# VHH binders against Geranylgeranyl transferase type-1 subunit beta (CDC43), part 8

Target 1, 376 residues: Geranylgeranyl transferase type-1 subunit beta (CDC43), of Saccharomyces cerevisiae (p18898)
Amino acid sequence: MCQATNGPSRVVTKKHRKFFERHLQLLPSSHQGHDVNRMAIIFYSISGLSIFDVNVSAKYGDHLGWMRKHYIKTVLDDTENTVISGFVGSLVMNIPHATTINLPNTLFALLSMIMLRDYEYFETILDKRSLARFVSKCQRPDRGSFVSCLDYKTNCGSSVDSDDLRFCYIAVAILYICGCRSKEDFDEYIDTEKLLGYIMSQQCYNGAFGAHNEPHSGYTSCALSTLALLSSLEKLSDKFKEDTITWLLHRQVSSHGCMKFESELNASYDQSDDGGFQGRENKFADTCYAFWCLNSLHLLTKDWKMLCQTELVTNYLLDRTQKTLTGGFSKNDEEDADLYHSCLGSAALALIEGKFNGELCIPQEIFNDFSKRCCF

## First folded at step 18 (VHH)

Design m21 (from g18 with K110H)
Fold by ESMFold2, last read:
Structure m21 (fold): chain B 376 residues (1-376), chain A 121 residues (1-121)
Amino acid sequence: as target 1 above (376 residues)
Amino acid sequence: DVQLVESGGGLVQAGGSLRLSCAASGFTFSSYRMYWGRQAPGKGREWVSGITRSGSRTRYASSVKGRFTISRDNAKNTLYLQMNNLKPEDTALYYCATEYVDFSLLELDHWGQGTQVTVSS
């Protein structure tokens, strides 16, 4: 209550724009760079700029056109000589190599090109079937989950890579961008029944999703977004949905109602986290979990903004983790702004305003334009 | 590479005390918040305590508050957990952890191998 502010310009928009632009300026133009996160850096930067109303297609479309060169199509040495494609983070001259293609780089590149409105790529260059076959090869046949890349010696999922809900989400998002909508569309490339089984196995007893019965806001958002893209949220029981909503609401740190009483009982009590969201019980609030929790709630109930006290999380983001001198958002009040938390803090604010597609992590208007223009 | 090495676990009688240590290397320890988590047999993992990078703020699970104390020594790159008045339900594999971003969508955890604490009744 007394933390509410009514200042008309609380968001340092120009500083945020400069923050995201600096990250694009520092990318090397050489194809020999060793930064395997290049596609992610582009994605988080132009998503942030788009949220703050920069026309990224006009400003960066030509400058970032080199991203197309990271799209690699190749033939696997398997029994069927399968043709796959996807995006690499780094190019190796004179050595075509399928094992450097991975799911995160591919999704980040595709979403970036959607935001850049590079429809020519989607209409004339993207081989959606070979890309979908790469996704197929990343599925674990025994669990139904996904890994991020293939082992070049075996052409099977990497044995050193995790297989968790992140890559399930990424795999389904890629297929969705490639035009899959119905169960039959997805089943052409992946085993949706095993995938659903894996997702359901990650349900926790008292709500939410996570490994080993440890509820986790990020994995919950991945699971729910995956189910949403598969048109399968109705497969969750009403009880589990209610338990998950309750668990997510409890991730918001709130001292309202009992703040003064707690403060008087504990002189060292720090209200730095008030309004923010935890990713898991007993942890500190974190800017990115504002997005992951709000997206999860948004997918589960139309009343989510009423339930989660959106003004309180806005105050946490703008007063505790927004960095007014440099732009961007930090993970928490002790750290400097970084690209990941800057993008997700901005996305959380945009989601609250109704201008963000949480399940694909891009502005809603951009997604609508892509869907209208590109027929798959 | 990041390494977290826990030590100080063992067998202790109910009501007793134990002090866990976590030696950290391969990253700037003083720039990261640190946590202790645990996993009891047949149960999910839970986070029992956390500490900010300066040590100015701490958090505890309700089940351990008042009995456990988290601390850190940034000069020695070491995280500690003092456990007093131990109960059989504290029996678990204890991990120290920190969070990092690798741009694979979510923040991830670095965990150590853990150190076993067994509290006999």
Scores: ipSAE 0.766, ipTM 0.913, lowest interface PAE 1.0, mean pLDDT 86
Fold by ESMFold2, look of step 18:
Structure m21 (fold): chain B 376 residues (1-376), chain A 121 residues (1-121)
Amino acid sequence: as target 1 above (376 residues)
Amino acid sequence: DVQLVESGGGLVQAGGSLRLSCAASGFTFSSYRMYWGRQAPGKGREWVSGITRSGSRTRYASSVKGRFTISRDNAKNTLYLQMNNLKPEDTALYYCATEYVDFSLLELDHWGQGTQVTVSS
């Protein structure tokens, strides 16, 4: 990502750093006390800064330390008086449901604190077992999937909450951060066999994962990352892996077609989207789907860079969605930069360079340091 | 908050035409790319057509290209789908949609309840 590559940089690194920094600087004035998105904003901003070689621990560790206050530990009113913990989005009670611990806020907070190297917190304050029990309570006992939070009246998973592959990934990522590695580690807290059954049930007939037999590159990345963290990618059949790789390669918009075949007769070709990835068939290319598709390919095969045209997706990101005046990346060529696409566009570039850990969605060097330090 | 309300569906004979409308509210319609999708009984959802913010670019599934035309009127916050030369295999629930970020990891879809199109042979 830096200017230390082989040649003049096409990446406006200083503008990107300022873009992410502005989002952190505006948090107190724009999001004070009422914003349920604070953990996500911190995560995407800190991730972006880390990708662009900012030492976020040194620069932001002290004035972001207030995130610790969002960690809530409580005792459920159930037959076992179960102690759970997790992270809330807001500490104020005037925003309905903002004070409930949930899986996304918990993961975003944990990953941010890993990037800030707040190991004192992990060693002294974080109760990993009560956190893992919260994850356990979010699992649907019959389906094996997860909801995002508990119903405040029943202390059971919300009956109206979505239960899909996103929350399966988030649940397993949290347990991995808490130290689960083996099947036996995970089985202490969740039913891994039912979880695997749910994941396999989301396979689409001709490859990839998705709801209603609609292949979706985001759900595919969630499913594959979950299986990777569970050391269970080998449970996918060779045919399904091959079909999924083929489906993912066809998401790249290219005049040459997929699989390195030259073709001017690509019926789905759209010159304005050249090099970019679609998330689903017949849709326009989108910056975030460069990351979700590339991460999925990366998890399925070591040959992913030889199979897709990484120079073309780099050109799409740098020439079509990088915003050189403001910093950041936009969703597409018609929009302004936004935080989500800025983070994921940057992550896609970092993944191509071999500097990003796609399973946990953090820079590889941060992951390596976390792995050495924390023997949870 | 976001509402997408489809209308214009119905029963039509093969070879006929229908025009679908999608009334949008609760968001800045002109700032979003819009799509039509459909779901036949027992089948997965498929994306049929898409249109950019200005309408300058459109996309179509190969099965409908040349027969369907997507358009939008940003002043009226309305998306349209003109369907000509309808075939029995076009029978489906048709819904309009757009994408959004809610910071829960993935982009999500806003979509309406849909309008039924039934094509009799």
Scores: ipSAE 0.791, ipTM 0.924, lowest interface PAE 0.9, mean pLDDT 86
Fold by ESMFold2, fold request of step 19:
Structure m21 (fold): chain B 376 residues (1-376), chain A 121 residues (1-121)
Amino acid sequence: as target 1 above (376 residues)
Amino acid sequence: DVQLVESGGGLVQAGGSLRLSCAASGFTFSSYRMYWGRQAPGKGREWVSGITRSGSRTRYASSVKGRFTISRDNAKNTLYLQMNNLKPEDTALYYCATEYVDFSLLELDHWGQGTQVTVSS
């Protein structure tokens, strides 16, 4: 594969824009479809376009207006006749769970509409209280964590659904978008003390967060972003913060780290991963972990750019995983670009430039505009 | 469906050797990087080795480097771990893994059921 020359101006912006636009153009505009991931695809695509300075509201607002029909408001058959709302992935009745509101589709749809600057929707149609009540119903009362959806017949969280740190982040992000800011705001809908207890239970002994004491930079970013949205990062001990910063810094691949390939006979060895980040020890560098690790560091310390080698990770992204022929970014130097890694590689670059809101995973300018317009 | 089936575990004396295999099906094996992980009793999961799609690059945990060798045979859809000079602390459930994207926030793992390795003194 041909590579662009080294340097900051090596970003193939037009190719990236075309890459993300292709994903929107191939997505059916019909209200009916078989792809249950449509909300995620929209979010990743318009986030990438926004990062590369496309006015997605002007260009795609009318085209994507059908997303509003995925908002479902319903009354639970419980003792209180609770009204809840959220977003479904598809309106096609033939796909299992496709017509069930769930937390991920709800967050992706809300963030997409924020990027489309659909302020009228947030002011009129979106019932923020019923949406927050849906989040409330997704919290497990015994653990404080969240599941992604409810069992329609029991009106309780699905026992077969995952309830990890991803869904804690998604739940709190939705509430934040709905206007929750103080502990009292969140406590109206969820048990924040149990949630904090669950998050703290996911701390690993030597730093970072992860299930079963396996430190994981993705779960770490989810946990830290959740705590940041709850104004609760200070509840982490100084030792745990220091251990986590150290663990995250060691995820950056360096020729002087734990690698033993340091001879001139092997001068080109390890060049493919140098500067990139691992998600976990002993794994290869991965484009998405540049974002997850940098976001985690950014949340833990003001000094994050001094502590990690942001020029080296920029070189990794642009020299190894940027795809100059197609646009987008690949997971690693052996694969083609894909939507997920293209969005997160772009987000990592934007975060380094100070143009990305890592807590909500949208461009900072978009977040600022939404906050001002909707009185967040 | 994606299937990862480990084999080759067992009881061995310290200093001995074992070769683990992982038979993969339900996906294009040659398109994915592969890993071995392990879980010792009372401990969290640990990644011990990884290998690129072609096998041209490998990585190892410091605790196993020089003793373990990861390899793959893309024609047979099989991942291997040659384990030499085994120590009691290598006792664990070993499983192979790969990563995938299902349009959630994070990449997810496919893990096999695992094969038990027990190293006696």
Scores: ipSAE 0.758, ipTM 0.912, lowest interface PAE 1.0, mean pLDDT 85

Design m21 (from g18 with K110H)
Fold by OpenDDE, look of step 18:
Structure m21 (fold): chain B 376 residues (1-376), chain A 121 residues (1-121)
Amino acid sequence: as target 1 above (376 residues)
Amino acid sequence: DVQLVESGGGLVQAGGSLRLSCAASGFTFSSYRMYWGRQAPGKGREWVSGITRSGSRTRYASSVKGRFTISRDNAKNTLYLQMNNLKPEDTALYYCATEYVDFSLLELDHWGQGTQVTVSS
C-alpha cells in the first residue's frame, strides 16, 4: 500500500483565478444586497487576480468606466462651501444632498484603479485636493482619529461611527495615494500630531495595538502601516517594538513554541491550527491573521522571516484553508472559501515571496509601477 | 440583526461554580466559532475560551484551563460556559462573541451585553 507521500500541497493557481473571476462576475446581479461593499468586493477580487499573475488591467479595463462613475464631487453645506470628493459604493444610494462618500469605498476604489493602471485618471481626472479635504473632514478634532463618513446633516463626522485604527490607516493611505509623502504634506490636510497621539494611545501594555488594551493583530497591522506611510515608525520605542514582535510571534500556533528558538512545548497547541496565526490571544487560527501578523512583522523588522516560521504558515494556508476544488481560501479548515480570506490568504503568500506591498495592500509590482508614473 | 444574550452570572464565593449561557439569534449559529471573553475592572478584555462550529475543538486561556468548560447546543442556538472552582480573579463582565467579516478591512466580533460574575474571597 504505497503511502502516497502527500507532497507539500501546491497552490491551485487556476482554481484561485476562477474563484476571483466568479466574484467579479457576480457584482452586477447577485450582490445587490451588498451595494455598500461593492468597492471592497472589486478590490479583493482584483487584488487576488493580480497576485495570481492575471493582467487585470488588460482583462478588466472595461470596468474602469464603471469605477469612474462612482467618483463623486460635492459641495458641503458649510460656511466655506468646501468641495469634497470620493467614491460611493452604489449610484442608487446616491441621494441628492446626502454625502454617501466614505473612506473605505474611496480607498478600495483608488487601489483598484491603481491595480487596473488607470494612470490617466490619477493625473487628469481625480481631484486630489478635494479628495484630501474629504479625509480632513473625517478627522475627529478631539482625538485625532477618523470616522468613516460624514453626517449628512451636520457635515461633520458621524457620532455613531467607530473611529478605530482601521480608519486611521484608510485615511492616511488615501492621502498617500493623493501624493502626501512628508509630514508637511500630511499636515496640509490633517492634524498629524493628533493622529500620532491617537495611534500611540492604542498601544497595549504587553505590545501590539488594540482597543481597550486588547492586542489585536489586525489593528496592529493598521497602526504600523499608518506609521510606515507617515514615515513615523521611529516614534515607537525600541521596547514597544520588541514587545510587539514577541507578541506577534506568539500568535503563530506551533508545537515547539512560538519562536524558532523556543524548545518548550506549547501547552495550548492545536494540530489543526499548526503554523497558522491567531488574531488575538486564545483564539483559533484564521487565514486572515496570517497576513495581518506577517505584515506587522515585516514592518517592524527585516529579519521577520527568520523569526517566524514562514514554511509552517504556508503549509497551513495550502493544506488547511486552501480549497482545491473551488479555489480560494477559507477562514479555517471547517468553512467554505470566501472572498475576504481568499484575498488575504493570497496576500500572505505573496508577502512571504516578497511580491506584496503590505503598506498599501497591493502587489509590489503594481506599487512600483504606480510610484514611477504618478510622480506625486 | 445578530443578537447575543448572556445570562447566568451572579455573586458566588470562592471555590463555587456558575454556568453561563448565551442565546444567539440573527445568524446561523452552527456555522460559526463561538467565544467567551471577559473584562475585569481596570483590565483589558481577554478571551477565556473558544469552540469550533461543530464543538469538536475547544480552547482555553491558561488562567481558566481545567476549571472552565465551553460547550454549545446548535439545536438551541446556545453557548455555555461551565465555571468551576471560581477565584476572585475571575471577577469580570463575561461576553459571548462571534466573528464576522467587516468589509472595512478587518474581521470583527459581535458581542452581547455581557453578564456580571463576581467572586467573593
Scores: ipSAE 0.905, ipTM 0.965, lowest interface PAE 0.5, mean pLDDT 91
Fold by ESMFold2, fold request of step 19:
Structure m21 (fold): chain B 376 residues (1-376), chain A 121 residues (1-121)
Amino acid sequence: as target 1 above (376 residues)
Amino acid sequence: DVQLVESGGGLVQAGGSLRLSCAASGFTFSSYRMYWGRQAPGKGREWVSGITRSGSRTRYASSVKGRFTISRDNAKNTLYLQMNNLKPEDTALYYCATEYVDFSLLELDHWGQGTQVTVSS
């Protein structure tokens, strides 16, 4: 064995499994408390476990079966008596917003149940139409973007909530999971023309997507994944695609040389970040931006592995942000592992291996099995 | 209730200097990397400098390298930007920022309201 520094033997798989399992074990009871992040914690934890080959359906399916109870179907107090559904973080209605259906909780719960292989939920319990109507109500009619939840007094999208590319992705991903594929499928529930207009308005002059003409690799991944799920990536001009690929490749930190003199002459060289990806120009490398940048490249070109230095980003993840004592990955070399970066670092490695569905952010084989079993 | 309050902006002639400050509260300042960003009229936002938790490493945009110096005082919860040899193209609203995760899909930024720097020719 030689020249292969990023093989499976450098991954502390058992520590990673324990790390993710600890987060599941620390969740409060589903029948008590208020924890608005519960669905996200479950999603990131079981995604990480699935990436590391834990059979989460066998091990946690019964234990997490209570998630179905967070699926709420209700009638809006509007003139049409619109029936909607989605997922809440708490079953108690007396806490403001604790039982409010929202887009992120709904996506995280759906993806978690896909990974748990709860096909009965999708086949017999999920009311796809009422869930899709909730998504419809979250679309801003003037901009085409989405908010995360409804104002309970007006049954319209909150005017205070962000309406950025994150929620555009979440909305479209939910509809895709519910079976929307064609433009006509999506148009039954949302205005795809206005959504596309909004996404295009977020293009930056020199490539990528972001607010205030600031390219951002996270928003870029959200925009590209949304367009991919809408079968609309070809709506991007060739120049914009090329500019975006170039911008993304430049997010990888490089010293430009291996020789001692070249390293010394590069006074700004940050060895701790070598191989990692920045989310924006002039910022430090970050574990999660390895995923967001690689996923964006993967969606834009079949040649993405040839174009970027995947061995170098693997070395960054395994040598600088993997935490070998506790398991998990940290944001950067100065911090402890946390759940978000542990999941996204693991997903970046899985994407490089070809085992991850970047559009839906779950392992590819799990999505294939879901599609085969619950074909829409 | 994270709060970032910038100060030290103003009008200065080209070649001059300014020192910006950012007072931070509502979070454990010493545990976070910090950044300065700017937005010129009619331009997109850009990041001009960053600094690690201890201050041991810094990063600069090529347009300001050698002229700007970022620093921090963790005892005072304060971030600084020393700006020397200012040019008209440095005219912008300058703000400090940090990153956080709130489990809403992406990492987010906390921004200050900013302080205006205007460099005359």
Scores: ipSAE 0.757, ipTM 0.905, lowest interface PAE 1.1, mean pLDDT 86
Fold by ESMFold2, last read:
Structure m21 (fold): chain B 376 residues (1-376), chain A 121 residues (1-121)
Amino acid sequence: as target 1 above (376 residues)
Amino acid sequence: DVQLVESGGGLVQAGGSLRLSCAASGFTFSSYRMYWGRQAPGKGREWVSGITRSGSRTRYASSVKGRFTISRDNAKNTLYLQMNNLKPEDTALYYCATEYVDFSLLELDHWGQGTQVTVSS
């Protein structure tokens, strides 16, 4: 008999494990352009494995020890000879900027080391203060936002580099991992008042966050996670929080709308996307926006499961974007599984089960263990 | 390198029609869903229409449904927007877009430079 008939066997767990394992096996022999993305590939892969009940610390802790080679510590040519450190994506010299430390690679490496419980390495090799100083140098002094890396000639971020809510989250997450908890802790390294000002400037009139008053589920999750790590969610007005919850609930595609807010058919209903979430108004549903929207709701209210139709999004993920032959999840019903959507689809399911931490974006049990340690 | 080049904009009288084109290069066009967006002066960006890889499904903002038609020609790597019964409120910079992953947390947008549509009374 079909496993779905006799229980919760709708999830092809063994196929998902193999899918994520294949991505780890490709790293040493890869000559692909994603060499600069090694840290992200590791993080997404071991996160997916952990979600599907693989003890990644036990299985991969020694195997992934080569990640330590990607840690770079250097002295800036500035008036104070500032020592910074971070992680590079690739050690291959013939790729432009491949040896430059940057915020995304640094966060993914740190999260991966937390997933692997490699705390002894951090106690002996990693320099948390130089990591935090790198974050400090990435903050735009005028806007309070962050760039991803430094220009090697000026030791400042370029004015042409992107400086959006993604990098605000990454910066604060790195500092949190380095031990910052209070406003005073963060203020040692960054200007938290300017950062909060930037985040608030990204609020949209009708709720949610986004550049140029365009509400965006991904930027909303980044903003809310940042505020959560800064213990600053209460700085959002009640009206803005309510508008944002409403906007997020309207991102779910459903023939009857969300149970709390609509009893009539959704005028923009698309049956092929039923249950899934759009990242922005008028766009198609996407596996990753199930995670970003649900994470945002989870951060805004403890009642989030009562407000949205979690069974419908589960059906979308398992019936439309889960790839039962290969493992993994695809972006939408027309594409093959890819690592990014496989990790985020899995994370959305784990969040619904209460097994995922939405502030640091790691499995809840891993977060709990990290919190007990409070150091590296 | 991904390039999206819009054309077909211009000045048109209310009630008129325009057809926008978006020439795509630097990626496998037929593998991506495509969108048209617009931004009027002083307004936020909005997504006007979207189309699946094969063209089998389309979506429209309520403000343009019934007047605009999105289509694509995968053999020519070109996205189209047929705009009928144009109104002054349709005045905006129109751009085509697609989404991609570069492992920096979020999916990102590739946007064209846009083509200006101005609808006079």
Scores: ipSAE 0.772, ipTM 0.913, lowest interface PAE 1.0, mean pLDDT 86

